# VH-VL binders against c1abc3, part 21

Target 1, 185 residues: c1abc3
Amino acid sequence: MAAGVQGESVARNYAEALLVLARKADDAEGWGALLRQVADAINNDVNLSRFLESPRIAAEQKSVVLSKALGDKVPHLFLRFLQQLVKNRRQMLIPAIATEYETLRDAASGIVHARVTVARETGDEEAKMIAERLSKATGKTVVPHFAVDPSILGGVVVRVGDTVMDGSLRRKLGMLRRRMGGTRA
Short names: E, the ipSAE of ESMFold2; O, the ipSAE of OpenDDE; V2, 0.75 times the mean of E and O plus 0.25 times the DockQ between their complexes.

## First folded at step 5 (VH-VL; framework fv_recibokibart)

Design k2 (at its last look DockQ between E and O 0.68; V2 from the best seeds 0.78)
Fold by OpenDDE, look of step 5:
Structure k2 (fold): chain C 185 residues (1-185), chain A 123 residues (1-123), chain B 108 residues (1-108)
Amino acid sequence: as target 1 above (185 residues)
Amino acid sequence: QVQLVQSGAEVKKPGASVKVSCKASGYTFTDYWMHWAKQAPGQGLEWIGEIDPSGGSTNYNQKFQGRVTMTRDTSISTAYMELSRLRSDDTAVYYCARDYDFWSGYEPYFDYWGQGTLVTVSS
Amino acid sequence: QIVLTQSPGTLSLSPGERATLSCRASQSVSSSYLHWYQQKPGQAPRLWIYDASSRATGIPDRFSGSGSGTDFTLTISRLEPEDFATYYCQQYGYSPLTFGQGTKLEIK
């Protein structure tokens, strides 16, 4: 379930709270990894997602299943955190929370996540180059997340938070067309 | 002031059930988890389980799984622990203790305890 | 489960002496999730040290907690008569929550 703007805000709040607990445990990375694993399980296991999403199953029952499944395998407060999400009927936000958690965690370490749109699939070397260029430009360690969109024709479109840098060929061509049309007026 | 007042001593036969109560006062009952611990005579403390502020989530020690049930009545700020199929080794003092809720602070320790309830299981 | 082993089981000292109580965990435990409780006979446990090194409200300065990872220590710099009790360490890191078996501090 794609969280709307409101969902994103809620996810961020939970992520912040979890990060506080994780830091107290001196294991922000480990807790993040666990959260991501849970998120991935939700996204990839149809039975799990149906179970968690089902309004026919009481929150209490879901909570019991979590307790039995995770038990001593995860930090106690991590388990409680998940149970709180179930209690609040926000368990389907776990993937979004995982993303926000990673963003927050990494921000504290000078790491920035960027969505990078390319016209075609990039190779490992090209991906590395893009990451390095972005890191150099921002002064931070940039972790690129690539998406392929042939409609940009070439170049790259980079999104960091609310900032978009459009270096696509599509944009450049559009600008040229406008410049050529403006000279006729 | 914060107080946790537990029910009185109980004497039960093997196979019976016991339900201990813990009445809270002096704080917002629904802002804290409630824990239960067991202390056999002359022995240390053993964690039994916990229940969230709303009563919707419980986590039990596997040792007690299937025999313990924790509940809450928010209308009277009271938590309950029921232990079934009692055995002689269930003879102990049982304590309730409060802990913070996820949104009410970050104090993962038992800052206030009940006075304890002696449960004696004898034939 | 995480097993907490306290040592010694019994510590016999006189007022005015220094007491050192150890708590060893079978697995690493964050300092923020390691706590100490004091219990006197016929009474409920009381929070004494939290987050491995923070004194609970009203706890005298002669008490101090330290440690990290798997080894934690409660120290009483100069014993007072009221300090003789049983002390338990507790971990809040993983389920089930567990206590040490306790160290009984008794008067020599």
Scores: ipSAE 0.876, ipTM 0.964, lowest interface PAE 0.5, mean pLDDT 92
Fold by ESMFold2, look of step 5:
Structure k2 (fold): chain C 185 residues (1-185), chain A 123 residues (1-123), chain B 108 residues (1-108)
Amino acid sequence: as target 1 above (185 residues)
Amino acid sequence: QVQLVQSGAEVKKPGASVKVSCKASGYTFTDYWMHWAKQAPGQGLEWIGEIDPSGGSTNYNQKFQGRVTMTRDTSISTAYMELSRLRSDDTAVYYCARDYDFWSGYEPYFDYWGQGTLVTVSS
Amino acid sequence: QIVLTQSPGTLSLSPGERATLSCRASQSVSSSYLHWYQQKPGQAPRLWIYDASSRATGIPDRFSGSGSGTDFTLTISRLEPEDFATYYCQQYGYSPLTFGQGTKLEIK
């Protein structure tokens, strides 16, 4: 549990397995929505999170509660997937698994996630414009994830997959443009 | 080589309990979920529930909830189904059936069945 | 719960004839989770067709399955004497797992 990188790798493996099941059910979108709902419940309901996390409650008992609560409301193999996570003591990874599932599903649909590092907070209008311009530049639908790093001194760094577009070169040669491939009011 | 061998026929009185066993051989018992189904004389099949033998997780048909308990003993590769507070309409053949390998195949169907156990509730 | 309704309840035919057995679900079921079993008196059911259309090991090619959504069919192109039995459809999509009530295929 101490290594975040290990947790991400484990979560990706479970997400891959769930996506196979969801595609056999011909409902990758619907199973993704269910997984996100469970993840959000874990993140937002202290009683649920405490119940699932507790080492004093046997995995078998957690599994029985899940069966009674969800058994007639979700696909049968989705329930068994959750019960498998509880058996393997990985149920607290469900939020990470949901994120990995969404990434895997989106990759198949031509959606690409981009890390956008900025020197200062962006407004909603600027964020939307950046996403639209990145989508045009890549030929794919780009979902940006913004982070603030003042050390880049007013530039913009964009990472899409393995490609890094670094605006910090501009500070050596002066400011040329503030946006990647677009205009800003 | 895969075999599921069930315990012999039982005759019980109303209000009693019955525990049917299903001994597995020819495969790794803990890798596959085990299901139980009921077939009343001259009737169709009805799913009772399932158990994961490696962790003991169960899912029951709501119709049997509160009267059925599924357990297993992994040291002898045996699954059990216990039905309590028996009544005359519990007279049936009870089958165990193996689920296909959940993680390997993702093909959920009952590929091997036990020979069935007749339970008669009389009087 | 998903109700599977099989029709006809009993189908009386002669060897050499074509049989068509229907299974209708009360709501949509993925073809990957719709299966057929054959059962003869005094015997356990046997997996016959899985994933709506795939024959289990050793099942003759005169048996074929088809359908999607709520409507599924088992067809036997040319009946042999050993084919007279009861056939059940089953869904694995939602709990409780359910079987149809069966179609008894009997010799005329």
Scores: ipSAE 0.751, ipTM 0.889, lowest interface PAE 0.9, mean pLDDT 84
ESMFold2 (binder alone), look of step 5: mean pLDDT 91; pTM 0.934

Design k3 (at its last look DockQ between E and O 0.64; V2 from the best seeds 0.75)
Fold by ESMFold2, look of step 5:
Structure k3 (fold): chain C 185 residues (1-185), chain A 123 residues (1-123), chain B 108 residues (1-108)
Amino acid sequence: as target 1 above (185 residues)
Amino acid sequence: QVQLVQSGAEVKKPGASVKVSCKASGYTFTDYYMHWAKQAPGQGLEWIGEIDPSGGSTNYNQKFQGRVTMTRDTSISTAYMELSRLRSDDTAVYYCARDYDFWSGYEPYFDYWGQGTLVTVSS
Amino acid sequence: QIVLTQSPGTLSLSPGERATLSCRASQSVSSSYLHWYQQKPGQAPRLWIYDASSRATGIPDRFSGSGSGTDFTLTISRLEPEDFATYYCQQYGRSPLTFGQGTKLEIK
């Protein structure tokens, strides 16, 4: 099941903090990859997960194990970040933190993902037109992901991230639909 | 004002242990990591390790792993560095130095230093 | 371990001259985690330059730091008598934290 609303808010706060540190290190990509590796280890190694989750093992002992295992293999402040999570009993949130970090990194690079629902399949030229219009309207680089729903009968529904776009953008896309409505040759 | 005051000079025999103290004042002791560094006579600086005084977490330079123990007593705002199985090449001045904890704002440099503690190891 | 190699080991100059101190890292270090300290005999080190180029509080304008990646420089535009000391660069990016071996700036 999902982590819940409180877990997502806490995970986002930690991800924001880590991204600040990673940017100071000039390596937001590398720190993201490291965080994902730790998250995957927690998800896929039952012994590691049990060790980190156990309330019978003191936070100091978990921190010592992390230091010995990772101390000379990761950036110094990345290790400190993991040790801080253990101190605050948030280490089981690391997979959620990794996901939030990746989202924040992508958003800061000026890239947004849009879910675009259309009445019929789009050709490559129409897809490029939609991406260009969305990018112009948002001021960002839009990566569209198309889904077909014939029940919208010729409308277009655009969702950027987890937010549905406003009516002015929908009207602009309505004009694109009219351009896609027919070909002569 | 921030001060770090270290314990006095020590003379030790090979194989003994030494415990150097660093008393902090003028700031919230638990908000800042404490570091320790070694400077052998006429030589440069070498990082020994660090402690987070709020939780007691430590990170050590592998060169000192197994011989160094860093602790703290938050009730008297004091950090300790103990070095065991002393050798003649452990003769040095040992410094404590402060930097910020992760959540208290971050200044990843050593902004205040103790006065140093001379440890002499001789037979 | 990131090795910081400072050059020259000793730099003999007169007051009024320009000094250039080099710090080379064995692998890339973010400028945000490269720092310089000054140390005089019998004293603790003092933070001098942080984040490669930012002067610590009270450090005169004649000191400037620069560089990125693996090559960093501390420059003193016009030496004053109080500037003769040993200068260390330090990296905070990867454990163990390391210092360069120092450049001793001495009066010719």
Scores: ipSAE 0.706, ipTM 0.879, lowest interface PAE 1.2, mean pLDDT 84
Fold by OpenDDE, look of step 5:
Order: C-alpha cells, then sequence, then structure tokens
Structure k3 (fold): chain C 185 residues (1-185), chain A 123 residues (1-123), chain B 108 residues (1-108)
C-alpha cells in the first residue's frame, strides 16, 4: 500500500514537471496526447512492455531505442523526459504519469474526471446525460469514465478524487434494511 | 564562477579519431546536460548532440550518428566528445555548452559555452 | 528538422542606427524554445536573448526580442560599437536542435 501511494506521488511529480515543459511549448494537450500514446503502447504492446521492463537491458540501450524510435517525431524535451524515466528505472510509471498529467492539465482548465460505476453498460445518450448532470452538479466540466458493476443493482456510484457519491440501489436497500432493523432494537 | 574549459587544438589525418574534453567548474556538474556544437571555418553553428548529467543517455544529430561518442567523467567534472573516421569537412571549432537538467531548472538554452577546440583534419 | 533562416545574411549599419534581424522557422516554434546568441570573431557564442524576448544577464536594454510561431525578430534600438557581431537564432523545440545561419552585423 505504501509502495502504491509512493508510486502515485512519484507519477504526479513527473506529470507536473512535464506539464511545465508542455505549457512552455504552448501545447499541453498535444504533449498529453503523446504521453497517452506512449502509455497505450506500453499497455497494449507486449514486446514493448517486456523490453522496457526487462532488467537485462541496460537503461542506456533503452534510451538509444527511444531516441531512434521517436527522434524528431516528438518534442526534444519530451524525448528527454522519457529517457530520464528510463534512466531512473521509472519507465513503467508512464501510464500512471499519463493519467496524472491529464488530471493536472484538466484541473487547470476546470475539467474534472469522474469514475462512474453503473450496473449495466450505458449507451452513448445515457453517458452524455450523466456527464451533463455531473457537470451541472459540480459546476465543472466532468469527464466520466464508466465502469460496469452489476453488484450495485442500479443507479450510479461516482468517484471524484477522494469523494464518493453512492447513488446505487444497493446502498438504498441497505439503508432501508438498517432502518427496519433499528426499530426493533 | 561557471567555467567550461576545453582541451587544446588538434591536428589529425583523415580516418583518425579525435577526442575533445570539456572540464566544468563553478557549478554542480551532474545537474546539467552537456551539448556539443560544430562550427566550420566561416560557417554557422551545428548541433552535434547532448549527454545527460549521468552520462547514461545521449542524443546525437543524425548527421553525426555512428561517428560521434559523448561521455562524462563525473569524478573530474569532465565531458568528452569523440569523433571518429575524420574527414576534411570535420575541420572546425568544436564547442561544449551546458543546459539544464529536468530537475534542476527549466532553462532550455545554452547559457555557458567552452572556449572552443580547433580540430584540423589534413592529409 | 526545423530550419531557421536568418535575414539578412549581412547587415551593414553605423553606430546609432536601428538594427532589425529576422529569424524564420520552417515550422512553428514556441517562443520559450527560441533563443539568440551573439558571437564575436575568435570567441565562443554567448547567450543573448532567451525565450524569444528575455534578455540574458548583463544584456543592455537596447536589445529586444519578439515574435511567435515562425517569425522572430531581434532588434537593437541604437547600435553601439560593441554590438557589431554575428547573431544566431536557435530552436530547442525538436531534434535535432538547430541554429540559423547567422546574421553578421558589420560597421558600414
Amino acid sequence: as target 1 above (185 residues)
Amino acid sequence: QVQLVQSGAEVKKPGASVKVSCKASGYTFTDYYMHWAKQAPGQGLEWIGEIDPSGGSTNYNQKFQGRVTMTRDTSISTAYMELSRLRSDDTAVYYCARDYDFWSGYEPYFDYWGQGTLVTVSS
Amino acid sequence: QIVLTQSPGTLSLSPGERATLSCRASQSVSSSYLHWYQQKPGQAPRLWIYDASSRATGIPDRFSGSGSGTDFTLTISRLEPEDFATYYCQQYGRSPLTFGQGTKLEIK
């Protein structure tokens, strides 16, 4: 648990640093997109993941591969940023860094990311409605990330940062049961 | 006071190698990248490449790729650039220059330069 | 690569005159990644303007930098004898890092 929290903190620090560079480049969104692409590649390409994760491959070699692969295709300081992660053996944090970067970037723009748990898969229209409702409720632009959990039986559970709003049927039923049982004590 | 002091002039034959040194002082050597630039006689500046503070990462201009090697010796605060398979068009003044490391600041420019090293390649 | 084209190649002026040096990039470059260097004969380049418009330490206020996107300018409002040198623009946006070919400011 401590390693997880520490990892998150480290990821956030890198994200903050990258965001500073991206802002100087007047392209925070573009840099974020590049970072996400790299993150997705790590998550979806088994060969890349194995390569980057392998302790048998020297950091210097990984750095060279990055240089050759990305070269002039990305901002120079973006490349350096990735190489520094490799140097510090933190390249596997790239997905986490990407998430933190987006969070930070969007926060600055009044955008909030929410994890929305639903009992069943939602359609596009329903998703939009939920996003709009959340945005109205918070006064911010909410970007929902949906997860399906049938155990909530219905309704929605929304997590924004450390705040959880449980509007699930499961919770409502639980409350009713407690109210009915409490009258007997 | 920040200083970058480079090694003396070199005369080499075609096909030979040259290694230029850049000794840093007056600052924390391991907090800055080191860059190298080429300036042919009467010409402009050309970026050769960079090496990170630890020496573990390098980025080279493709023009020099395969012929250039940059290294650092942190124990003596010295950076090195080696250029191999020298040609007549490698005759130039070579400069080292520092810029910031990711964690030491956000100054993506060359704020201090070495005095330059003349390398002459002649048959 | 990003090509930086400086104009004019040579600028001949007299002390007291205004000098305008141009640097055009083949691609858009953030102002934060565009810099100017001064070089005198037999000397190493020196940082002169950074972030397109910020003067390096010790640089007189007669020097100013401006521009964005692909067009950048270095201006000297009133030339002093010590200002005659070659000026290079440089971009730090993409690899390889590149310099302009330079503008030589010479005494008329």
Scores: ipSAE 0.877, ipTM 0.963, lowest interface PAE 0.5, mean pLDDT 92
ESMFold2 (binder alone), look of step 5: mean pLDDT 91; pTM 0.935

Design k4 (at its last look DockQ between E and O 0.65; V2 from the best seeds 0.78)
Fold by ESMFold2, look of step 6:
Structure k4 (fold): chain C 185 residues (1-185), chain A 122 residues (1-122), chain B 108 residues (1-108)
Amino acid sequence: as target 1 above (185 residues)
Amino acid sequence: QVQLVQSGAEVKKPGASVKVSCKASGYTFTDYWMHWAKQAPGQGLEWIGEIDPSGGSTNYNQKFQGRVTMTRDTSISTAYMELSRLRSDDTAVYYCARDYDFWSGEGYFDYWGQGTLVTVSS
Amino acid sequence: QIVLTQSPGTLSLSPGERATLSCRASQSVSSSYLHWYQQKPGQAPRLWIYDASSRATGIPDRFSGSGSGTDFTLTISRLEPEDFATYYCQQYGRSPLTFGQGTKLEIK
């Protein structure tokens, strides 16, 4: 479950801190994968979630369990980071922190996620072509997420991050719309 | 002026326990993790573990897991390392050391105690 | 665990000579987590080089650290009498934190 507005701000701050540590380790991708695994465990294992959330269990005890379970299996400062979350009673934000970390890592590496709405379902080859064109138009690596909305007039609507789509991107998408539609406008 | 002052030398028999203290001064004790390391005579350094003095969280080298307990008393800025079921190869100098700035990712030991000799002999 | 192997075990040199101390890790260690300590007999270790190449406060510039991945080096360009000591590398990347077994730099 997504955290509230204050939880998202807190989660982003922790994600930024973790990314600094991971970059010093030269392994931002690997630390992100570890964080996602922990987040998925929290989301999918009721016993783990109950243990971490329980106010009846002291933070020190939760920290000891993490140390015994993970100590020799993860980077040392990754374990320390989890223990700091437990100390600050923020361990239930780990799923939100993982999501923020992934967003920050992608933004820093020139990767952006785009919501691409099309009038008709797109085949695999056309999807790859659209992703390639969007990446060239934005100067960034675009990971598209396709949705179908028949109410749009046979075109393509693209939303990249939190910013308004620029005019150059709209023009290039207009050319893609013509190719996907296959008719003279 | 950061200073770590350890308790004095100890002589113990096999099977006993020893508790070494490390009193910190010149900084905020609870802001920095404290580490412990072992150095057997004529040998290199071996990490035993660490403690967060603010929350009491610990991480131990698995080699010492089950025999080591790290604690602290924040009212006197003192960390403790207790080693139980002592063996003759536990004869060593034991050091406490302060961890530098966790959040910068530079985790190194910037200040060390003077060392405590523990001798285990029958 | 990450094993740090230092070589040579003992290095016998005279003042004025160049010293090269090697630290090899059993698996890759980020430069940000590879540190060097100096220890003289009867004394605690002292932080000497951190982050593979950064000198601790007050360490002379005749000491330099370098390396990445699995291979790290501490170099002393011109040995002074005070430099004869044992040097340990240390990794902070994975638990247990580990030290190399040391290179004893002794006077010939």
Scores: ipSAE 0.772, ipTM 0.907, lowest interface PAE 0.9, mean pLDDT 86
Fold by OpenDDE, look of step 5:
Structure k4 (fold): chain C 185 residues (1-185), chain A 122 residues (1-122), chain B 108 residues (1-108)
Amino acid sequence: as target 1 above (185 residues)
Amino acid sequence: QVQLVQSGAEVKKPGASVKVSCKASGYTFTDYWMHWAKQAPGQGLEWIGEIDPSGGSTNYNQKFQGRVTMTRDTSISTAYMELSRLRSDDTAVYYCARDYDFWSGEGYFDYWGQGTLVTVSS
Amino acid sequence: QIVLTQSPGTLSLSPGERATLSCRASQSVSSSYLHWYQQKPGQAPRLWIYDASSRATGIPDRFSGSGSGTDFTLTISRLEPEDFATYYCQQYGRSPLTFGQGTKLEIK
């Protein structure tokens, strides 16, 4: 679910806050994994999603359910963090927060997440090759997230944050067309 | 100066309820979680539960689940712990304790109330 | 729940001696979540050491905390008369929050 621009900002803020807590606990990875599990549960369990999203259910009730479900299963302050989200009616941002958390955590470790658009499904070997090339090019460990878009015709489009690298065949062809048409003006 | 002042000693019959108050001063009451702990005579400390700054969220020790209710009145900076269906083994000193800043990742009780003795006797 | 076992139950020492108090957890606890409290008879507990090794405000430097994982220690390098009290360790890592049973430090 797209949280919108404002939602993304809020999600990032919470991710930052959680990362502080997780680092204090010396378990940024573990906390991230827990958060991802919660996010996945929200995304895959319609009943849970409906429960958390329902404005007819009081925040306090949601908080109690969280306490009962996760109380002794997660770090105490992690539970509190989730309860704070519920309190602030931000619980539906958990998936976005999870993504932002991972981004932040990995950035601190020199890991960069890249969205890689390809024209067709890539195999494991090709995916690995792309990851390696991107890592080499950036000097960082790149984790690619692949999306298929046949309209790019071939090549790859890579997005890292706000930076886009378009190495697609579509772009190349477009450039050629412009060069050929420019000679008529 | 941070202070937590609890209500006076209580004597109750088995099956009754007791509500202990904890009045906070010297800090922003609505910024900190509040905890409650039990200490039976001559025994150690036992965590009862906690309540968030607004009173909207509570986490209880399962041992007390169903019998304990924590609340807050922000207008008078007072936290409450109510324990119902009292038994003889509920005889203890009960403490409120302030939790330190949650967002910093710190989690300890930096200030305590003076304690409230609750005696349950037939 | 995480059980904290303190040892010894009672420690009898004289002023000037070194005191070593142990707190063992049934499972690993982050140092950031291990704390010590001092309690004197008829008084409320007081925060003494937090994050396993940080002294609370106003706590003398003769007190030190150490440890990681499942084993934590509170050490008093040279006992003063005012140090005789009961000390409790506490974990804040997982619910329910739990305390050790306490070590009573008494005058020999």
Scores: ipSAE 0.877, ipTM 0.964, lowest interface PAE 0.5, mean pLDDT 93
ESMFold2, look of step 5: ipSAE 0.761; ipTM 0.900
ESMFold2 (binder alone), look of step 5: mean pLDDT 92; pTM 0.946
ESMFold2 (binder alone), look of step 6: mean pLDDT 92; pTM 0.947
OpenDDE, look of step 6: ipSAE 0.876; ipTM 0.964

Design k5 (at its last look DockQ between E and O 0.42; V2 from the best seeds 0.69)
Fold by ESMFold2, look of step 5:
Structure k5 (fold): chain C 185 residues (1-185), chain A 122 residues (1-122), chain B 108 residues (1-108)
Amino acid sequence: as target 1 above (185 residues)
Amino acid sequence: QVQLVQSGAEVKKPGASVKVSCKASGYTFTDYYMHWAKQAPGQGLEWIGEIDPSGGSTNYNQKFQGRVTMTRDTSISTAYMELSRLRSDDTAVYYCARDYDFWSGEGYFDYWGQGTLVTVSS
Amino acid sequence: QIVLTQSPGTLSLSPGERATLSCRASQSVSSSYLHWYQQKPGQAPRLWIYDASSRATGIPDRFSGSGSGTDFTLTISRLEPEDFATYYCQQYGRSPLTFGQGTKLEIK
């Protein structure tokens, strides 16, 4: 259960790294779409998921299969990224990485996601007013995701992760610059 | 000082195999991908594939898939390319070339081996 | 596969002249993945310009690269005798990695 939180932190780190690479390629949107397609394939194709998860199949063999399947269909460094995930035994995190990548991309574009918990179902007009107030308060375009919890006794609880994500992106870029800026000898 | 030193010229018969070596020095061998390229006489450059020395992961140009095998021995900082079922049009100079690791995001060949001439003749 | 077409195939000029070498890609290539190499007969290629416009270590400032999308150029402002060689452009954006066919810069 606690493993989910640790996995989300690892997924965020990989998503940040991928976004740096995608920006060098001038195609953060396209790389995001590719990553989502791979994530959806893992979630919806039992044979693929079983193959990638299996401890009986060596990481090198999984890497070869990825190369043959995708080698001429995706950006070269995107393929390398998938192969590094397999080497590090993180390929089953790809769906979580895709979600974190989308969050980071949206945050950089001024879009943030908010979990809005309400005591009762809200109408479309009320939902729009909540989104407008959140956008004004954050200075960004807010995409609300509504959930109902009667135990909050008629109030509204909002959780927004966009400010933390902005700081994390700068930190990850700084760490990547330090790793990449070192002299290769 | 970064240096890539390749094995010497080879003469082979059609149907044989050749294994070219590329010994690296002056840097951490496992931090950089190694590439191989072909240059037929009087022709331009053709990419054959790459290997990640740290894990052995490979990517091959589809044209060579099934005939090429890239390996490495990290204990002696040496990469290998083996080409099987040789034909006369495999006569070429074969180069190894260094690339950056996963995190650099740059993709260019900053250091090259001296080349290995492979001649396939009956 | 991204095809890189270099023009002209051969460029005959004298020392002191300005040279312009073109590389056209069959589809868009990020400037970060377009590179140039110099090769002299009997030698391995050498990295010359990377990321479309950045000079490799030790490359004189008479060499400059420019371009984006599908059209890239290498310019030599004032040719020196050592500059006569074959120049290749290379893309790293999509597998298989590909080179242009080369432009041979030769003395008139």
Scores: ipSAE 0.686, ipTM 0.879, lowest interface PAE 1.3, mean pLDDT 85
Fold by OpenDDE, look of step 5:
Structure k5 (fold): chain C 185 residues (1-185), chain A 122 residues (1-122), chain B 108 residues (1-108)
Amino acid sequence: as target 1 above (185 residues)
Amino acid sequence: QVQLVQSGAEVKKPGASVKVSCKASGYTFTDYYMHWAKQAPGQGLEWIGEIDPSGGSTNYNQKFQGRVTMTRDTSISTAYMELSRLRSDDTAVYYCARDYDFWSGEGYFDYWGQGTLVTVSS
Amino acid sequence: QIVLTQSPGTLSLSPGERATLSCRASQSVSSSYLHWYQQKPGQAPRLWIYDASSRATGIPDRFSGSGSGTDFTLTISRLEPEDFATYYCQQYGRSPLTFGQGTKLEIK
């Protein structure tokens, strides 16, 4: 479920909070991995998702289940974090929180996540090349996330945060058309 | 000044229940987790469990699971620990302890109650 | 559960001497999750050292904590009469939270 803009903001806030906890524990990577596992479980286990999403189930009951399931398997404060989400009825934001957490964590390590739109599926070598080029261009380690959109006709559209770099053939053609049409006025 | 004042000593028979109270003062009661610990005579400390600031979430030591119930009454800044089906080995001093700020990532017991002696005897 | 083993069980020393108390964990514990408490007879425990090496408020500088991983140490550089008590280490890393069995520091 795509968290609305408000959801994204909330998710980011929780991610920041978790990152503080994780850093205090000197295990930002481990905590992130745990969070991702929980997120994946929510996304892939329909029963779990329904359980967590159900308003008929009290938060306290959900918390108990979390305690029983994760109690000795995760850091104590990590468990508390999840329980706090449940308490605040924000447990369904866990996938979004996981994403934001990774973004924040990686940013601190000089890693940037980029959404890369391509016209057709890219092979591993091409993907690697794109990653390298982006890394070189930004001076950071770029992790590309590829999406296929044939409508761009060719090239790549790269999104890093709020910045979009459109190197698509579609854009180029559009620019040419505008240049050609502008001569008639 | 932060203070945790616990209820007085209790004498119970095996099979009975005991409910110990911990009245907090000197801080915002609803901002901190409360823990409970057990100390048998001449023995070390054992963690029983915790309750979140709102009382909506608890985590218990499995050793006490099914016999312990932690609750809070925010209106009077009081935390409760109830232990049921008492047995002789439950004879101990029970402590409430405040947890430090959760969101800071620091987890330790910075303030303790004075303890409540619970004696279980036939 | 994480078992904390303290050693020695009893430490008999005289005022002015150096005391070294050990706490060993059965598995690795973040320093942020290792704490020490002092307890005197008939009293509640008191936070003494937190985050393995940070002194609680009001704790004299003769007390120091160190260690990482599975091995932690509380050191008293020069014992004062008021330092004779039982010291407990505690881990906050994983549930259930656990304490060591304690080291009783007694006057020789």
Scores: ipSAE 0.878, ipTM 0.964, lowest interface PAE 0.5, mean pLDDT 93
ESMFold2 (binder alone), look of step 5: mean pLDDT 93; pTM 0.950

